# Miniprotein binders against b1l550: the designs that were tried, part 51

Target 1, 279 residues: b1l550
Amino acid sequence: MRLPEELLERARDIHSEAPSHRIKLDRVGSFGLKVPVEFKGFLLLAEADVWVSLPEGRRGVDLSRQVEAIYELSNPPKDPFSLCREAAISLLEKLNYADSSGVSIRFDAPLQDGESLKYYGVEISSIASDEIINKIRVEILGMTACPCTAELIRAYKSSEIAATHTQRSLGILEVSTKAEHPDPDKLASIIERAMSSPLRTYTKRPDEGGLVIRSLSNARLAEDVVREMIHLFLEEFGHLPEDTHILAAVRSMESVHMHDIYAERSFSLDEIRKEISSH

## First folded at step 21 (miniprotein)

Design gb17
Fold by ESMFold2, fold request of step 23:
Structure gb17 (fold): chain B 279 residues (1-279), chain A 89 residues (1-89)
Amino acid sequence: as target 1 above (279 residues)
Amino acid sequence: SEFTVEAEINGVRIRIEVTINGREIRITVTIEKDGRRIRFMYVITDPEKLAKYLEEIERIIKLFGVDPEEVKRLIEEVRRMIEEILERL
């Protein structure tokens, strides 16, 4: 059922009225939208949140225009990063009473793994006001091998036996910048290369042996995984604006313990370069 | 090398600042409409992405309801100037 169009002239515009309590709101939006995206040739279903600020003098948000902003740009499906940045700007243009807007998009990104695919987590956002801040968080699992146990076993058994405990570890890179979103595959690659070995969807016995040998040959403390992530990040993305903020972290599900180990460092590019140059 | 292109299309002021240093291309876009200013940037180190980001900039400017043919001409002018500088290098 469609109501008569002429009612728009007679009905009050509730949203544009002043509220009884004049309190501004920071985020008013639509969350959990299903949005199709195209990522490196794959058609994926992403989850999106959209919001705007609401000034103290306005009672409500034009909800349909808010949702319209992202759906207009998502048909046909397109690159999620372009969609995120464009939608954030579109929200500000469509909803002129807002001081700021935001869009977040999350999906599992496919990554080639031999003849198969594996997946890693991606969440991006764009926050628009007088400037645009773009953020990306990448999470991917890898394998770590403990160098302390490896050294103890070497000392006990000499070079006769190469052994240590290995475990799955979750690597995290989060980047907030005024420049465009970094390529998530490059972030995932940095995380995997910082670990002892990548994880595979499946392996046949000879390939499994090779994976284990790689992990033992590249044993690393969780602390050094984080340090290596930072080193590799600076090599790849040192060109980003100086006020770009990064969080690098690893959570290791230690196979010989009932608990996890966690290591983390956050920094700006300006901050970390000063720290490194002082040594 | 550095250059700036400015235009006003249908009451929307657009400023595109480009800095080229070796293989790095920095593009800063400022759009002003009705007193509100929005600024965003790209730091392009992969030459294959230049065309993609120029097309994105064109789409973003069009969101402001301006003449699409004038926006296209503006972006082509920016592309031409970048290509001329890169050809000298």
Scores: ipSAE 0.748, ipTM 0.921, lowest interface PAE 1.1, mean pLDDT 90
Fold by OpenDDE base, fold request of step 23:
Structure gb17 (fold): chain B 279 residues (1-279), chain A 89 residues (1-89)
Amino acid sequence: as target 1 above (279 residues)
Amino acid sequence: SEFTVEAEINGVRIRIEVTINGREIRITVTIEKDGRRIRFMYVITDPEKLAKYLEEIERIIKLFGVDPEEVKRLIEEVRRMIEEILERL
C-alpha cells in the first residue's frame, strides 16, 4: 500500500528537525546489506555496510538515500573495490549535511586450486571526508609445521625428514592507505608463501604426500610466518604511501594444544623502513 | 615527470595531479564543490590498470552532477598526457 503523496506534504520532515540534544554522531547508516559484485569473472553476493556522519543540528539521516546510492552503483555488478570507493564518495555528495561517509564490503574471494576452488576472506572499506582512506583485510588459511618438535625428533631418530606436528594457521594482512586498495590476490599469495605450505581443496595421493613433505621441510614458527609476511609485503607493496598502515598477523591452531598461538606486528611503511635500516 | 590538469565544470573544480616515476604512476584527484573538498589517490604500478582507474575517476567525477562529455574530454586529456610521457621513457 502506497500512501497518498498529499500526506507527505502534511507530514513533518522528522530527519531535518533539531535534535533534543545537539550532539554530532560519527556514523549513522544501514548495516548488513547484500549487494552483487563482480570479482575475477565470478558474480558474488557481498555483505555491505553504509554510513555517514550526522551534524549536531540534524535529528536523523536519510537512510533510504544511502541504500539507493550503493544499489545504483552496483547495477550492473562491478568490482567490489571500485564499488566501495565510488559509493563512499556518492554518499558524501548525496548527503550534503555529512562531513564524512563510509562503506564496508565483505565477501569470500574465489581462488583457483587446480580443477577446484579454494577461497580467502576479504573485508574492504572506504572512508571519505576531505580525503579518502581505503582499508583491506585479507584472511587465508595455510599450514604450518613446528620446527621445535622436528628438531627434537631429529635428535632422537636419524631421519632425513623429521616428523613434527602440523596445523592449520590463519594468516591476516590488513592495509590502510590513501591509495587504492591493494590487490587482494597478491595479499593472499603473500600469506600463503609465508607459511610452511598452502592448503588444497583436493589432493591426489602423490600431491598430498608432496604437500606434507614440503611443510615438514619448511617448518616455521608463528613468529617466522609474520616476519616472512612483512618481508614479502615490503617487496610487493613498498611503493605505497609512507603513511600506509599495515597489520600482519597469524593465528596458529596448534594441534598439540587446546589453545592457539598468535603473533602480530602493526606498523607504517615509514616506521618499518626506519627499523630495518637501523640494523 | 609531473603535470597537473585543472578544469571547472558546472561550478565543480577538478584538479588531477599526475606524477610518473619509472613504472609508477601516481594520480591525485581533488574535487571542490560548494565549499567542500575531496581528495583521493591512485598508485599504479601496472600500466594495464591505467585504463581501469581512469574510467573509475571519470565515474567518480560524474557523481557530482557535471556534464559527462566535458568529464570525458578531461579524462582523455589526462590519458593522452600520460601516454605521451610513457612513450618517451
Scores: ipSAE 0.833, ipTM 0.943, lowest interface PAE 0.6, mean pLDDT 93
Fold by ESMFold2, look of step 22:
Structure gb17 (fold): chain B 279 residues (1-279), chain A 89 residues (1-89)
Amino acid sequence: as target 1 above (279 residues)
Amino acid sequence: SEFTVEAEINGVRIRIEVTINGREIRITVTIEKDGRRIRFMYVITDPEKLAKYLEEIERIIKLFGVDPEEVKRLIEEVRRMIEEILERL
């Protein structure tokens, strides 16, 4: 049922009123929206959140305008990174009482894996005020092989058998920068190259053997993986602004233990370069 | 190499600052409307992405309700200046 349009002339504009308690709010918006995006030729259904700040003197946010802003930009579907950055700016322009806006978009990114596909997790955000801060988090699974057990087995009397426990490990890179979002495929590649071996969607027996041999030849502690991720990140993304902030982390689901091992390091580009140059 | 392009379109001030160092292109965009300033940047290391990001900048400027033909001319001017500098490298 549609109500008569003339009621708009007589009804109070609740949103523009002052609130009973004059308290600023940091994030007011719509969370869990589904938006179509186009990524590497795939049409994906991403999850998005949109919000703005609300000043102390305004009772409510024009929520329909917020939702309209991102959906207008998502038709036709386009690159999720462009959508994220553009929507954040559009929110500030459309809702001029806000001093900041934000957009987040989450999706599974397809990645070529031989004749098949695999995927990795992507979450991006853009926070706009007088400047724009872009953040991307990439998570991808790989394989790690324990170097300690490998060495112990190698040293075992009369044995030349190369063996150790291997497990799935979740690698994480999170980047916050004033520049455009880094390419997620490059971040995923950095994580995979830092591990003992990538995971495959499927393998035939000869290829499976090769994968295991690679992992044994490239045994790494979780700490080694994090350090290698940082090294590779600096090679690929050292050009980003000096105040760019990075988190590099690994959660290893150790196959011989009931618990996970976790390692992480947070740093700015300025900070890490000073640390490295001091050696 | 560095250059700056400024324009005022329908009361919106636009400043595009470009720095080119080898293959690295830094573009900083400042948009001012009704007393509010918004600044954002790109650090482009893949020349194949230059056109994509210039088109994004064009779309962002248009969000401010300005003449799209003037925005297009502004972006084309920036593109020509970048390409001219890159051809000398």
Scores: ipSAE 0.766, ipTM 0.926, lowest interface PAE 1.0, mean pLDDT 90

Design gb2
Fold by OpenDDE base, look of step 22:
Structure gb2 (fold): chain B 279 residues (1-279), chain A 89 residues (1-89)
Amino acid sequence: as target 1 above (279 residues)
Amino acid sequence: SEFTVEAEINGVRIRIEVTVNGREIRITVTIEKDGRRIRFMYVIVDPEKLAKYLEEIERIIKLFGVDPEEVKRLIEEVRRLIEEILERL
C-alpha cells in the first residue's frame, strides 16, 4: 500500500526539525545493506554499512538518500574499493549538513587454489571529512607448526624432520591509510607466507604430505608469524604514506591447549622504520 | 617531478597535485565546493593502474555536479602530463 502523495504536502519534515536535545551524533545510517560488487571476475553480494554525522540542530538523517547514494554507484556492479571511496564522498555531497561520512563493505574474497577456491575475509571502509581515510582488514586462515615441540622431539629421536603439533591460525592485517586501499590479494599472500604453510580446500595425498612436511620444516611461533607479516608488509607496501597505520595479528587455535594463542603489533610506517633502523 | 593542475568548474574548485618519483605516482585531489573541502590521495606504483584511478577521480569529481566534458578535459590533461613525465624517465 502506498499512501497518497498529497499527504507529503501536509506532513512535517521530521528529519529537518530541531531535536529536543541539541546534541551532535557521530554516525547515523543504514547497516546491513546488501550490495553487488565485482571482484576478480566474481559477482559477489557484499554487506555494506553507510553513515553520516548529524549536526546538533537536525533531528534526523535522510536515510533514503544514503541508500540511494550507494545503490546508484553499485549499478552496474564495480570493484568494492572504488565503490567504498566513491560512496563515502557521494554521501557528503548529497547530505550537505554532514561534516563526515563513512562506508564499510564486507565480503569473502575468492582465492584460486588450484582447480578449487579458497577464500579470505575482507572488510573495507572509507571515512570522509575534510580528508579521506581508507581502511582494509584482511583475515585468512593458515597453518602453523610449533617449533618448541619440534625441538623436543628432535632432541629425543634425532630426526631431520621432527614431528610437532600443527594448528589452524588466523592471520590479520589491518591497514589505515590516506592512500587507496592496499591490494587485498597481496595482503592475504603476506599472511599466508608468514605462516608455516597455507591451507588448501582439498589435497591429493602427495600434496597433503608435501604441505605437512613444509609446515614441519617451517615451524613458527605466533610471534614469528606476526614479525614475518610485518617484514613482508614493509617490503610490499613501504611506498604507502608514513602516517599509514597497520595492525598485524595472529590467532593460533592451538591443538594441544584448550585456548588460543594471540599476538599482535600496532604501528605506523614511520614508527616501525625508526625501530628497525635503530638496530 | 611534480605539477599541479587547477580548475574551477561551475563554482567547484579542483586541484590535482601530482608527484612522480621513479615509478611511483602520487596524486592528491582537493575539491572545494560551498566552503567545504575534500582531499584524497592515490599512491600508484603500478603504471597499469593509473588509468583506473584517473577514471575514478573523474567519477568522483562528477559527483559534485560539474560539467562532465570539462572534467574529462581536466583528467586528460593530467593524464598527458603524467605520461610525458613517465616517457622522460
Scores: ipSAE 0.831, ipTM 0.942, lowest interface PAE 0.6, mean pLDDT 93
Fold by ESMFold2, look of step 22:
Structure gb2 (fold): chain B 279 residues (1-279), chain A 89 residues (1-89)
Amino acid sequence: as target 1 above (279 residues)
Amino acid sequence: SEFTVEAEINGVRIRIEVTVNGREIRITVTIEKDGRRIRFMYVIVDPEKLAKYLEEIERIIKLFGVDPEEVKRLIEEVRRLIEEILERL
């Protein structure tokens, strides 16, 4: 049933009324939207959340204008990072009663893997107020090889070839900055280079052997991986604003343990530089 | 090397501050409309991406309902000044 258009013009605008309880809300939005994006020539289906703050004097959010902000900008599909930043600002402009807005976009990013593709997780957000804060989280699987077990086996065998347990490890880099979102491929590359070896979509037997040999030649503790991520991050992104905040972490699915190993470090660029320069 | 370009288009004040240090280009955009100010920035270390981010800035300014031709001219002026600085370095 379609209602008469005239009735809609006469109805109360519930959202613009004052609420019974004058309490501001931090995030009021539409979550789980499906939006098309274009990344490196791929058309991907991303999941997006959009929200605004709601002042104590306004009863509700104009939800149609909120959703409009991202869908108008997503047609035709475009770069998810540009979409995220532009939509956050559009939200704040379209819903002028809000003092802040936010957009998050999640997708799996393709990465070349020999003659095939693999994917890594990307979540970005942009929070707009009088300034814009851009955040990116990248998660990618790699392989780690335990140096402690490798050394024990070397000592036992007295041989040139060390063996150890290897396992999948999830590397995480999360960056929050006033500058534009860092390139996710560069973040993924930092994580993979910090690992003992990358993981492949598939391997043939000679290639699999090479992968294992590489991992044994580059055995690393989870702690070492996190430290290497930080070192490589500073080399690539040291130009970002000094108050840029980073989380570097590894979750290792230890093949010989019943449990996972986890290591992380959070820091600002200013903080870590002072720490390094003091040594 | 630094410069600032300011404009007022249809009651919207726009300020674009640029610093060029070697190949690093820092752009800070401030947009003020009806007493509200929004500021955002880019730190471009790959000059090949300059055009992409200037186009994004143009799109963002146009979200404020201003004359698109005036915005285009503003962005073209910023690009010209940046390119002039880069050529001298």
Scores: ipSAE 0.768, ipTM 0.926, lowest interface PAE 1.0, mean pLDDT 88

Design gb21
Fold by OpenDDE base, look of step 22:
Structure gb21 (fold): chain B 279 residues (1-279), chain A 89 residues (1-89)
Amino acid sequence: as target 1 above (279 residues)
Amino acid sequence: SEFTVEAEINGVRIRIEVTINGREIRIVVTIEKDGRRIRFMYVITDPEKLSKYLEEIERIIKLFGVDPEEVKRLIEEVRRLIEEILERL
């Protein structure tokens, strides 16, 4: 049932009224939208959040206009990064009472794995005000092998390749920059290369054996993985603005313990360059 | 090498600042409308992506309700200037 349009002439514009309490809100918007995006030839249904700030003198945000803004830009489907940046700016322009806007988009990114697909998690955001800040978080699973246990077994059995326990580890790279979002596939690759070995969706026996042997031959602590991620990141993305902020982290789901091991480093490009140059 | 292109279209002031260092192209876009300023940046290391981001910038500027043909001309000027610099390197 649709109400008569004539009612709009008689109804108050509730959103434009002064609130009972004159307080600015930082974020008001629609969360959990589903928007189509195109990524590497795949049409994906991504989750999106859109918001703007609300000045103290306005009771509510025009939520319909927010939703319209992102869907207008989503047809035809485009890459989620461009969508994110364009939508954040569009929101700020369309809702002129706002001094800031934001868009977040989440999806699983397909990654080719031989004849199959694996995936990594992506969460991107763009926050617009006087300047635009772009953020990307990439998460991908890999495998780590413990070097400590390997060393003990090597000492005990005098084996060239020592057995050790292996586990799944979640690698995380989060980048906040005034530049465009860094390439997510490159970020995922950095994480995988920093681990003992990547994971595979499927393996034939020879491939599985090779994967395990590679892991054992490249045993790494969670700390090693984080340091390697940082190193590889600097090689690939050292061109980003110096005020770019990075979080590199690993959560290792240890196979011999009931708990996980976690390691992280947060840094700016300027900070980490100074640190490395001092050594 | 660096250059700046400025235009005012339908009351919207647009500034595009380009810095080229080797194969790195830094583009800073500033849009001013009705007393508001929005600034955003690209750092392009792959020249093949230049067209993609120029097209994005064009779309973004159009969000401000400016004449699309004038925006197109502006972006083509920026493209031309970048290409001229890249050809000299």
Scores: ipSAE 0.837, ipTM 0.944, lowest interface PAE 0.6, mean pLDDT 93
Fold by ESMFold2, look of step 21:
Structure gb21 (fold): chain B 279 residues (1-279), chain A 89 residues (1-89)
Amino acid sequence: as target 1 above (279 residues)
Amino acid sequence: SEFTVEAEINGVRIRIEVTINGREIRIVVTIEKDGRRIRFMYVITDPEKLSKYLEEIERIIKLFGVDPEEVKRLIEEVRRLIEEILERL
């Protein structure tokens, strides 16, 4: 049932009124929107959140304009990074009473894995005010091999036996910058290269043996995986603005423990350069 | 190398500042409408991405409801100047 449009002449514009309690709100918006995106030739269904700030003197947000802002830009489907940045600016322009806006977009990114595909998690956001801050979080699973157990086994009878426990580890890189979002595949590659070995969708016995041997040859503590992520990140993305903020982390699902191990480091580019140059 | 291109289109002021250092192209865009200023940037290390980001900048400026032909000419001038500088490298 569609209501008569003539009611608009009699109805109050609730959104533009002053509220009973004059309190600014930081994020008012629509969360969990389904938005089509095009990523590397794949058409993906992403999940998006859109919001704006609401000043203390305005009662409500025009939610239809918020949803309109992202849906107009998502049809036809396009690159999720462009969509995120453009939508954040569109929200701020369309809803001029807001002093900030934000968009987040989440999707599983495909990666070629031999003859098949695997996926890694991507979440991006853009926060617009006088400036735009772009954030990307990449999460990808890899394999780690414990060097402590490897050393104990080597020392047992002074053996040439190379063995240790291996486990899945979740690597995380999160980047917040004034520049455009970093390429998620490069971030995923950094994480995988920092691990003992990548995980494969499937493998045959000779290739499985090769992965295990590679992981044993590259056994690393979770702490060293994080350090290697930072090193590789600086090689690839040291050009970003100096106030770019990074979080590098590993959550290891240790096969011999009842709990996960977690290591992380947060830093800005200027902070880490000073730290490295002092050694 | 550095250059700046400025325009006012339908009451919207646009400033595009470009800095080129070897392989790095830095583009800073400032848009001002009705007293509000929005500033954003790109740091491009892959020259194949230049066209993509210039087209994104064009789309962003058009969100402010300005003459799309004038925006297109502005972006084409920025592209021309960047390409002239890159030709020397």
Scores: ipSAE 0.758, ipTM 0.925, lowest interface PAE 1.1, mean pLDDT 88

